# VH-VL binders against q8ixk2r445to577, part 179

Target 1, 133 residues: q8ixk2r445to577
Amino acid sequence: FFGMLQNKGLTDYCFDYNPPDENQIVGHQVILYLCHGMGQNQFFEYTSQKEIRYNTHQPEGCIAVEAGMDTLIMHLCEETAPENQKFILQEDGSLFHEQSKKCVQAARKESSDSFVPLLRDCTNSDHQKWFFK
Below, E stands for the ipSAE of ESMFold2; O stands for the ipSAE of OpenDDE; V2 stands for 0.75 times the mean of E and O plus 0.25 times the DockQ between their complexes.

## First folded at step 10 (VH-VL)

Design gc7 (framework fv_recaticimab)
Fold by ESMFold2-Fast, scan of step 10:
Structure gc7 (fold): chain C 133 residues (1-133), chain A 119 residues (1-119), chain B 112 residues (1-112)
Amino acid sequence: as target 1 above (133 residues)
Amino acid sequence: QVQLVQSGAEVKKPGASVKVSCKASGYTFTDYYMHWVRQAPGQGLEWMGYIKPNSGWTKYHQNFQDRVTMTRDTSISTAYMELSRLRSDDTAVYYCARSKHYGSGFDYWGQGTTVTVSS
Amino acid sequence: DIVMSQSPSSLSASVGDRVTITCKSSQSLLYSSNNKNYLAWYQQKPGKSPKLLIYWASTRESGVPDRFSGSGSGTDFTLTISSLQPEDFATYYCQQYFSYPTFGQGTKLEIK
């Protein structure tokens, strides 16, 4: 599965990664932005190893959540995916982060009009439902 | 056994286009990136770009961005590199080489395709 | 681009010699999360494609003789041939894969 990873509740928004320097893609937060249909910074791949890969860099980026954090950040993919990079995309559209036992939710960034994906306790909210376009 | 077999030598006039093929065998074609690297006579190695065969996603070096097109045909495990508006300084050996998605170095290379651009 | 500077451009050596080739990058190739350096070394003989010798700065590719070793971290890397053999006379290249690939200029190893 690859394409734009769109939210069911926040219907016009997709996963987006726009690093300030393409030679240093690691360490910045994944955001949500209006889906544009052009691929590029919104083009992700979900793999059989449960990774969400960012395909516009070599080596590829892999979305991760560091221990104790709730934000999704970009790491480099590894030969063997570490546990913090594994997400189960469930049949109902939930994106379950195995290491933390939490789900990815579309949320408003504090004190801002922007949106980001964050880890939250799993619910049946449409803001926790994702699909590839 | 893993092999990358490239098309034969080409002689082109300035302004023409050339399309080089790279046929992969001995592994799952869509699991590895395919890169293109060229080497002018007596010079070093110059990276041109890559294609991710499973999606068709491409990235080109800025020096080639306006003239290069990389494609693939998964039904025959073959990658292609087309370079247009050829100049005499495009004379080089063109190689395909594979890499893993996480970065690894290029473990297998094609034998190279000599492209000569002359009037 | 990440710039790779290789030295020397050429060197002459005799069979049995210890040979060292150096490679410097314009920025660190060390990824702190996995403690790996994204650096490879290649050997190229005239008329042949390059052959991968070493990746992750110090990991020897399968089938490569153990007289070849890589060392270094961050921005400074070295390829060492502990006891030069006749078949080792070739051009050697370093390459970074921390970002879009770039190569050093090459080191031509010649018979003294």
Scores: ipSAE 0.633, ipTM 0.874, lowest interface PAE 1.7, mean pLDDT 91

Design gc8 (framework fv_recaticimab)
Fold by ESMFold2-Fast, scan of step 10:
Structure gc8 (fold): chain C 133 residues (1-133), chain A 119 residues (1-119), chain B 112 residues (1-112)
Amino acid sequence: as target 1 above (133 residues)
Amino acid sequence: QVQLVQSGAEVKKPGASVKVSCKASGYTFTDYYMHWVRQAPGQGLEWMGYIKPNSGHTKYHQNFQDRVTMTRDTSISTAYMELSRLRSDDTAVYYCARSKHYGSGFDYWGQGTTVTVSS
Amino acid sequence: DIVMSQSPSSLSASVGDRVTITCKSSQSLLYSSNNKNYLAWYQQKPGKSPKLLIYWASTRESGVPDRFSGSGSGTDFTLTISSLQPEDFATYYCQQYFSYPTFGQGTKLEIK
């Protein structure tokens, strides 16, 4: 699957990655922003290796969660996906991070009015349900 | 057996456009990025841009952004690079080359297409 | 752009010689998460397209003779030909693929 990765509960918001330097994409947090339908910084690919790829850079970016963290950050994709880059998109729309045993949830960023995807204990909340448009 | 076969040599006048083709065989065309690299006589290698055949997404080096267009036709596994408003310093050999999405270097290259820009 | 610089620009050598070519990048090509250097080496013979020799700074491409080896990490890299053969006289290029591709200016290896 490929497209804009939209939240079921926070219905107008999509995964978004807009790094300050287009030539260096590593290390910044993935955010949620109003879905604009134009692809670009909101265009992601879900792969058979269970990666969420950012296609607008070469080498491609792959969303990861570092040990002990709950934020999704951009890493470089590798020939074989490391465990911290693997997300299972389940039939019910849950996006399950295998290494941490947690689910991706649309949430308000601490000390901010903006929204970000964060790892949380898995629930049946619509804020943890995702789909490609 | 992987092959990238490019179109033949071209001679163009300044101000014209040239469109070079690169036909891929021996692998799944949509699984690899296709890059374009040129080499002026006696000079080194200069990266121009890429196309991701799966999506059609392109990225061009800033030196070429306003003159280059990269496209592909997945039904015939062929990539194209069109350079417009040609100048004499565009005289070069133009290569296509493939890479993996995770950046593994260019393991296969086309044979090159010589483009000569002269009046 | 990441700038790649090679030295020397040209080198004269004899068959059987050990040859070393160096390549320097304007920023580190080492990705700490996988401990890999995003650097490749190519050989180009007159009138021919470049041929990939080494990737990930030190991994030899299939079919490339053992006399070719790559080493280095971060910003400093070397290509070594342990015992030069007649078919090795060519121009050699390093290339980074940590971001949008850039090449060194090339090192022409000439017969003495």
Scores: ipSAE 0.713, ipTM 0.887, lowest interface PAE 1.0, mean pLDDT 92

Design gc9 (framework fv_recaticimab)
Fold by ESMFold2-Fast, scan of step 10:
Structure gc9 (fold): chain C 133 residues (1-133), chain A 119 residues (1-119), chain B 112 residues (1-112)
Amino acid sequence: as target 1 above (133 residues)
Amino acid sequence: QVQLVQSGAEVKKPGASVKVSCKASGYTFTDYYMHWVRQAPGQGLEWMGYIKPNSGYTKYHQNFQDRVTMTRDTSISTAYMELSRLRSDDTAVYYCARSKHYGSGFDYWGQGTTVTVSS
Amino acid sequence: DIVMSQSPSSLSASVGDRVTITCKSSQSLLYSSNNKNYLAWYQQKPGKSPKLLIYWASTRESGVPDRFSGSGSGTDFTLTISSLQPEDFATYYCQQYFSHPTFGQGTKLEIK
């Protein structure tokens, strides 16, 4: 699967990554933004290695969650996917982070009207259901 | 076993367009990025851009952004690079080369396509 | 762009010599999460495409003779040919792949 990764509950919002420096994509948080349908910074790929890859950089970016954190951060993809970069996209659209045993949820950034994907306890909420458009 | 075979030499006039092909064999075409790199006579290597064959996603270097188009046909494992509005300083050997998604250097290159632009 | 600078631009050597080529990047090519340097070395003979010699700064590509070795980390890298053979006279390029690819200007290795 590849395309814009959209949330079922927070309709019209997609995974988005727009780092300040295109020569250094590592370390910034993945956000949610209105789906624009143009690909670019909203274009992701889900792989058989359970990665969510950012194709607009070479080497590709791979979304990761560092131990003890709940934010999704951009890392560089590796030949063998490390555990912190593995997400199981389930049939119901849930995106399960194997290492932490939590699910990716669309959530409001604290004290803001912006949105971000965060790790939360798994529920059957539509805010935890994702699909490629 | 792995081969990248490019189309033959081209001679073009200024203002014309050229489309170079690169046919891959011996591996799964969609598992590797395809890059285009050129080399003017007696000069070094200059990266132009890439295409990700499975999705068709492209990224071009700013120097070529307005004039280059990269495409692919997965049914025949072939990548294409079209450069328009040719100038005499576009005279170069054009190479395709593959890389892994995680960055690995370019382990296989096409043999090169010589493009000569003259009046 | 990340800028790659090679030294020297050319050098003359004899068969059996030890040859050293240096490459410097404008920013670190070391990725701390995997402890790898995103740097490659290529050999190019006249009329031929470049050939990958070394990747990850020090890993030799399959089929490349062991007289070729790469070293360095961060911003400073070296390619060494320990006992130069006749077939080694060529132009050598370093390349970073930490971001969109850029190459050094090349080092031409000539017969003395």
Scores: ipSAE 0.694, ipTM 0.884, lowest interface PAE 1.2, mean pLDDT 92

Design kc1 (framework fv_axatilimab)
Fold by ESMFold2-Fast, scan of step 10:
Structure kc1 (fold): chain C 133 residues (1-133), chain A 120 residues (1-120), chain B 107 residues (1-107)
Amino acid sequence: as target 1 above (133 residues)
Amino acid sequence: EVTLKESGPALVKPTQTLTLTCTFSGFSLSTFGMGVGWIRQPPGKALEWLAHIYWDDEKYYNPSLKNRLTISKDTSKNQVVLTMTNMDPVDTATYYCAHKLYPGRAFDIWGQGTMVTVSS
Amino acid sequence: DIQMTQSPSSLSASVGDRVTITCLASQGIRYYLAWYQQKPGKAPKLLIYTASKLQSGVPSRFSGSGSGTDYTLTISSLQPEDFATYYCQQHYSTPWTFGGGTKVEIK
């Protein structure tokens, strides 16, 4: 699967990665931004290793969640995907983070007029349903 | 189908406090993503955003006016209230409330506006 | 604060003309740009959001384009009911700021 990863409940918002410095691809939080269809910052690949890969730059980035955190951050991809980089895209559209047993949910970024994907207890909310566009 | 309507005094004396109420229908401020803001426009001048409140009670204020502004909501009454202290003749303007769906979106539905004149 | 500069401040055009209004942001706003139409004595009406997306019910003669700091509203064939003042607004970062407005007068 390739494309823009869009939220079902949050109309017209997509996974987006736009770090402050283009020379520093890793370490920053993934955000949700209005879907624009221009590729680059919104183009992701879902791999057979259950990775969500950002491959517009070299080396490729892979979305990860660090232990004890609920935010999705960009890490370097590894030859064999570590558990913190594995997300199961389920038949109902849920994006399940296997290591934490939680689901990715569209949510407000604290004290900000913006949205981010966060790990939350799994529910049947449309804000936890995702699809490639 | 979203509608909003502003209400409040048409005339305010200098140094007084202005209280404006926005009453709305067609949505609830308990619904995820919903918000209501206030924008003003002095006669013949440009629009100026004042304050905004969201479903989760998060509030935003224009920094140039923050020490004078308070925004609050009453979800059960479908109302948002703006209070502005120490009114001055330069605050004479038409005051609008407007709906916004989600952080990051534009104001899509506006009330008709209420004219507030500040004069002795 | 992000400053929004509109040009021109006013223009006069004939019915059927193509009209272009420009909005310049003091920093990049990543397509978070809206256009509003305001007729005398009325509330503003949203025409375009996210730089290029047409609001429901707005005639197709209105279109928006641009990226980064530079955005444009185009009216492909001006109609009498398009007499109005047009405002751009960045909704990228608080405080949300509006341009100074462009008054369009039918010649």
Scores: ipSAE 0.446, ipTM 0.825, lowest interface PAE 2.5, mean pLDDT 90

Design kc10 (framework fv_axatilimab)
Fold by ESMFold2-Fast, scan of step 10:
Structure kc10 (fold): chain C 133 residues (1-133), chain A 120 residues (1-120), chain B 107 residues (1-107)
Amino acid sequence: as target 1 above (133 residues)
Amino acid sequence: EVTLKESGPALVKPTQTLTLTCTFSGFSLSTFGMGVGWIRQPPGKALEWLAHIYWDDEKYYNPSLKNRLTISKDTSKNQVVLTMTNMDPVDTATYYCAHKLYPGRAFDIWGQGTMVTVSS
Amino acid sequence: DIQMTQSPSSLSASVGDRVTITCLASQGIRYYLAWYQQKPGKAPKLLIYGATKLQSGVPSRFSGSGSGTDYTLTISSLQPEDFATYYCQQHYSTPWTFGGGTKVEIK
């Protein structure tokens, strides 16, 4: 699967990664942004290794969650996906983070007029259901 | 349907405090993503955003007016209240409240507006 | 604060004309631009948000385009009910700011 990764519950919000420096694609938080349909910073690839990849070229970015955190950040991809970069896109649309045993949920970004994907206990909420467009 | 209606005084004297109430129906400010803001428009002039409150009680104010503005909500009454201190004739305007779905969206449903004249 | 410059301030047009209104932001707003229509004595009505997304119930003759700092509202074939003042608004970051308005008048 590849394309814009959209939330089922938040109509028209997509995974978005907008690093301030195009020559350094790692280290920043993934956000949710109004889907614009232009690809670019909203274009992601879901791989057979259960990675969510950004930019698909070297240096390749892969979404990860650091130990003890609930935010999704951009990391460098590795030849063999580490556990913190593995997300299972399930049949019902949930994105299950294997290492933490939690699901990706659309949520308010703290003190911001914006949304962000966060790890939360898994539920049947449409805010935890995702699809590629 | 979502509806909003503004209420408050039509005439305010300089230095007084203005209190406006927005009463709405068709949604609740306890529902995820919902918000209500206030926008004003002086006669013949452009729109100016004043303040906004969301379901989770996050509040935003226009920095140029921040020290004069307070926004609050009463979810059980379906009301949002704006207070603006130290009124001046330049504050004469039509005041609107408007619904916003989700952070990052635009104001999709507006009240009819209430005209407030500030004069001695 | 993000300043929104709208042009022209007014224009005269006839029914059936193609009308374009432009809006320039003082910094990049990444498609977070809305367009409103306001008729005399009435509240504004949302037409477009996110630069290109038509609000439910708005006729398809209205369309938005643009990126970065430069955005346009187009009315492909002006109808009698479209004579109004149009405002752009950036909904990218607070304080949310509006353009000065464009009055579309009968020619």
Scores: ipSAE 0.617, ipTM 0.883, lowest interface PAE 1.8, mean pLDDT 91

Design kc11 (framework fv_axatilimab; at its last look DockQ between E and O 0.66; V2 from the best seeds 0.00; counts 0 for: pae E 5.8 > 2)
Fold by ESMFold2-Fast, scan of step 10:
Structure kc11 (fold): chain C 133 residues (1-133), chain A 120 residues (1-120), chain B 107 residues (1-107)
Amino acid sequence: as target 1 above (133 residues)
Amino acid sequence: EVTLKESGPALVKPTQTLTLTCTFSGFSLSTFGMGVGWIRQPPGKALEWLAHIYWDDEKYYNPSLKNRLTISKDTSKNQVVLTMTNMDPVDTATYYCAHKLYPGRAFDIWGQGTMVTVSS
Amino acid sequence: DIQMTQSPSSLSASVGDRVTITCLASQGIRYYLAWYQQKPGKAPKLLIYGASYLQSGVPSRFSGSGSGTDYTLTISSLQPEDFATYYCQQHYSTPWTFGGGTKVEIK
């Protein structure tokens, strides 16, 4: 799958990555932003290795969650996807993070007028349902 | 249908505190993503945002007026209250409350506005 | 604070005309721009948010475009009921700021 990764519960909000500069991909948080489809910040690839890749420039980024954390951050992709970079996109739209056994949920960014994807216990909430458009 | 209505005094003396209440229907301020803000407009002038409160009690204030403003909500009454201290004639304006769905969206439904005149 | 500069401050146009209003932000706002219509004595009405999303119930003759710092509201064929003042607003970062307004007067 390649495209804009949209949340079912949040009307018109998409995964978005806007790095500070093109050569500094690693370490910044993935956000949710009003879906616009302009430019490249909202286009992601879901791979057969269960990665969510950001291919806008080199080196390629892969979404990961560090141990003990609940935020989705951009890491460098590896030849073999490490467990912290594996997400199962399930038939019902859930994004299941294998290593933590939690689901990606659309949530408020603390003290900010914005939304971010966070790991939460899996529920049947539309805020945990995602699809490519 | 979402509706909002402002209420409060029409006349305020300089140095007094203004308290405005926004009463709404058609949504709950306990529902994920919901918020209510206050915007004012002096006669013949542009709109100025004052303050905003969300379902999770997160609050935002215009820095130019921050020391004078307090926003609060009473979810059970479907009300949002704005308090503004030390009123001055330049604060004469129509005050609006407005609904916003989700952080990052715009003000989609507005109250009719209430005119507040500040004079001796 | 993000400053919003709106132009022109006023214009006169005839029914059927294409009207264009521009809004310039002092910094990039990544498509987080809204347009409001305000008729005399009335509250503002949201027309467009996120630069190009048309609010439900708003006629299709209204459209928004732009990117970065530069945004435009277009009315493709002006109608008598479009007499109003139009305001842009950046909804990107607090404090949310409005343009000075553009008064559209129908000839």
Scores: ipSAE 0.646, ipTM 0.890, lowest interface PAE 1.6, mean pLDDT 91
Fold by OpenDDE, look of step 11:
Structure kc11 (fold): chain C 133 residues (1-133), chain A 120 residues (1-120), chain B 107 residues (1-107)
Amino acid sequence: as target 1 above (133 residues)
Amino acid sequence: EVTLKESGPALVKPTQTLTLTCTFSGFSLSTFGMGVGWIRQPPGKALEWLAHIYWDDEKYYNPSLKNRLTISKDTSKNQVVLTMTNMDPVDTATYYCAHKLYPGRAFDIWGQGTMVTVSS
Amino acid sequence: DIQMTQSPSSLSASVGDRVTITCLASQGIRYYLAWYQQKPGKAPKLLIYGASYLQSGVPSRFSGSGSGTDYTLTISSLQPEDFATYYCQQHYSTPWTFGGGTKVEIK
């Protein structure tokens, strides 16, 4: 699966990654933004290694969850996907993070005027449903 | 259809507190993502954002005026209230309330605005 | 705070003209840029949000473009009802800030 990763509940919002430096793509938070499909900042790939890969520049980036955090941060992809980079995109649209046993939910960032994908307890909320477009 | 309407005094004396009410329809501040903000515009000048409140009661203030501003909502009445203390003639402006669909979005629907004059 | 520098402050144009207004942000705002139209005695009207998304009901002659710190509003063919003041606004981070405005007048 590849393309824009769109949220079902938060209509017209997609995963978005726009690092300050395009040559240094790691270490920043993945956010949600209006789906536009104009650039690589909204192009993601779900791989057979259960990675959500960001393929804009080399080396490639993979979404990871750091210890104790509920945000999605871009890390470098590894030959073997580390546990904190493994996600299961289920048939019902839920995006499950294996290590934390949490689901990715579209939510407002605390003390911020923005939506971001956050790890939350898994529910049947449409805000936890995702699909590639 | 989303509509908003500002109400409050047209005249305020210096040092007094201004209280403005925004009454809206077509949406609810109990709905996820919804927000209402206040923007003012002195005569012949540019727009200035004042404050914003979201459905979850999170509030934002313009730092330049933060100590003077208080924003609150009454979801059951579809109202947002803005108070501004220690009014000065420089605060004379048209005050607007406006709807915002989601965080990170623009103000898509505005009230007609209410003119507030601060004068002795 | 993010400063929005809008240019020009005013311009004169004729019906049918192509009009371009520029907005420069003091820092990157990642397409979180809106354009408003305001007529005398009226509230601002949203034209463009997210730098390039046309608000529902707005004529297609209006368009927005740009990225990073530089953004542009274009009116492809100016109509009589387009004579007004236009404002840009960043909705990237608080405090949300507006440009100084551009008054489009009849030549």
Scores: ipSAE 0.494, ipTM 0.858, lowest interface PAE 1.4, mean pLDDT 94
Fold by ESMFold2, look of step 11:
Structure kc11 (fold): chain C 133 residues (1-133), chain A 120 residues (1-120), chain B 107 residues (1-107)
Amino acid sequence: as target 1 above (133 residues)
Amino acid sequence: EVTLKESGPALVKPTQTLTLTCTFSGFSLSTFGMGVGWIRQPPGKALEWLAHIYWDDEKYYNPSLKNRLTISKDTSKNQVVLTMTNMDPVDTATYYCAHKLYPGRAFDIWGQGTMVTVSS
Amino acid sequence: DIQMTQSPSSLSASVGDRVTITCLASQGIRYYLAWYQQKPGKAPKLLIYGASYLQSGVPSRFSGSGSGTDYTLTISSLQPEDFATYYCQQHYSTPWTFGGGTKVEIK
């Protein structure tokens, strides 16, 4: 799949990546932002290796979760996907992180008007359902 | 259908406290994401946002009015209340309450507004 | 605070004209820009949010565009019911601020 990765429950919100340094795309958090499709910040590829790739730069970025963390951050993609970069987009729309055994959920960033994807215990909530547009 | 209606005094004396109530229907402020804000418009002038409250009781205030504002909700009555202290003639305006679907969205449904005049 | 500068402050146009209104933010607002229409004695009506999303029930002759600090509202073919005052508003960060308005009048 390639396109904007949208949340079913939080309508009109997409995965977005806007690193503060456009020359260094690694190490920053993925956010949720109003879907607009403008520029390159909202386009991702879901690969056969179960990666979510940010393909607008070289070297390519892959979404990862560091041990003990619940935030989604950008790492460099590797030839063989590391376990912390593997996400299963299931038939019901859930986005399952294999290593942590948790699901990606749209969550409000504390005391703000913004949202981020975070790992949470898997539920049937539409806030844990995702699709490509 | 979502509707909101403002109620409160039409006339307030300088230094008094204004209390406005927004009564709404068609949504619940206990529903995830939902919020209600207050916006005012002096006669013939532009709009000014005052305060906002979300379903989770997070509150936001326009810093230009600093400690003059208090916003609260009563989810069982479908009401949001704005209190504004130390009223001054420059606060004469039409006061609107408005719905927001969730954080990051715009004000999609507005009440009809209530005119508040501040004079001695 | 993010200041919103709207231009022009007023304009005159005929039915069928293409009308463009601009809104400049004092800093980037990342597409969190709304447009409202207001008629005398009435509450504002949301037309566009997120810079370019049409609110449900808004005619397709209304469109929004822009990025960074510069945003526009376009009415492709002005209709009699479109004579009103238009406001932009950033909904990116508090305090959520409005532009000064653009009054669109019959020429």
Scores: ipSAE 0.112, ipTM 0.738, lowest interface PAE 5.8, mean pLDDT 89
ESMFold2 (binder alone), look of step 11: mean pLDDT 93; pTM 0.951

Design kc12 (framework fv_axatilimab)
Fold by ESMFold2-Fast, scan of step 10:
Structure kc12 (fold): chain C 133 residues (1-133), chain A 120 residues (1-120), chain B 107 residues (1-107)
Amino acid sequence: as target 1 above (133 residues)
Amino acid sequence: EVTLKESGPALVKPTQTLTLTCTFSGFSLSTFGMGVGWIRQPPGKALEWLAHIYWDDEKYYNPSLKNRLTISKDTSKNQVVLTMTNMDPVDTATYYCAHKLYPGRAFDIWGQGTMVTVSS
Amino acid sequence: DIQMTQSPSSLSASVGDRVTITCLASQGIRYYLAWYQQKPGKAPKLLIYGASWLQSGVPSRFSGSGSGTDYTLTISSLQPEDFATYYCQQHYSTPWTFGGGTKVEIK
């Protein structure tokens, strides 16, 4: 799969990575923003290793969840995907983070005027369902 | 369907506190994503954002107005209240409340505005 | 705070003209830009959000474009009801800030 990763519940919102400095993409949080397909900051690849890759940057970034955190952070991709970078896109649209046993949910970022993908207990909510557009 | 209306005093003396109420219909501030903000406009001048409150009670304030603003909601009454302390003649403006659907969006539906004059 | 510089402050145009208004942000705002129309004595009306998304009910002659720090509002064929003051707003980070406005006057 390659394209804009859109939320079913927030129908106009897509995974978006727009770091403050385009030359340093590591360590910042992935956000959700209006699907526009411009500037290429919304294009991601889902790989056979269960990675979500940010292919518009070199070296390529891979979405990860750091230990004890519930936020999705951009890290550099590795030759063999570490467990914290593996997300299982299930047939019902849920995006399951195997290491934590939690699902990616569209949610409000606390103290910020922004939506972000966060790890939450898995439910059948449309806010936890994703698809490539 | 969504409507908002501002109410409050038309005249305020310097040093007094202004309290404005926004009464709305067509949505609830208990609904995911809903928010209401306040924007003002002095006569013949540009718009200035003041404060915002969301369904989850997260609040935002313009830091340039430093400690003068308080925003609150009464979900059962469909009201959002803005309080502004220590009013000054330069605070004379039309005050608007406006709806915002989601974090990261813009103000899509505005009230008609209420003119507040600050003078002795 | 992000400063929004809007230009021109005013312009004169005729019905049928193509009108372009520009808005410059003091830093990158990643397409978080809105455009509002305000007629005398009335509240602002949202036209465009997210730089290019047309608000429902707004005529297609209005369009938004831009990226980074530089954004434009275009009215492809000016109508009599379009004579108004237009404001841009960055909705990227608080405090949300507005441009100084552009008054579109009849020529």
Scores: ipSAE 0.585, ipTM 0.873, lowest interface PAE 1.9, mean pLDDT 91

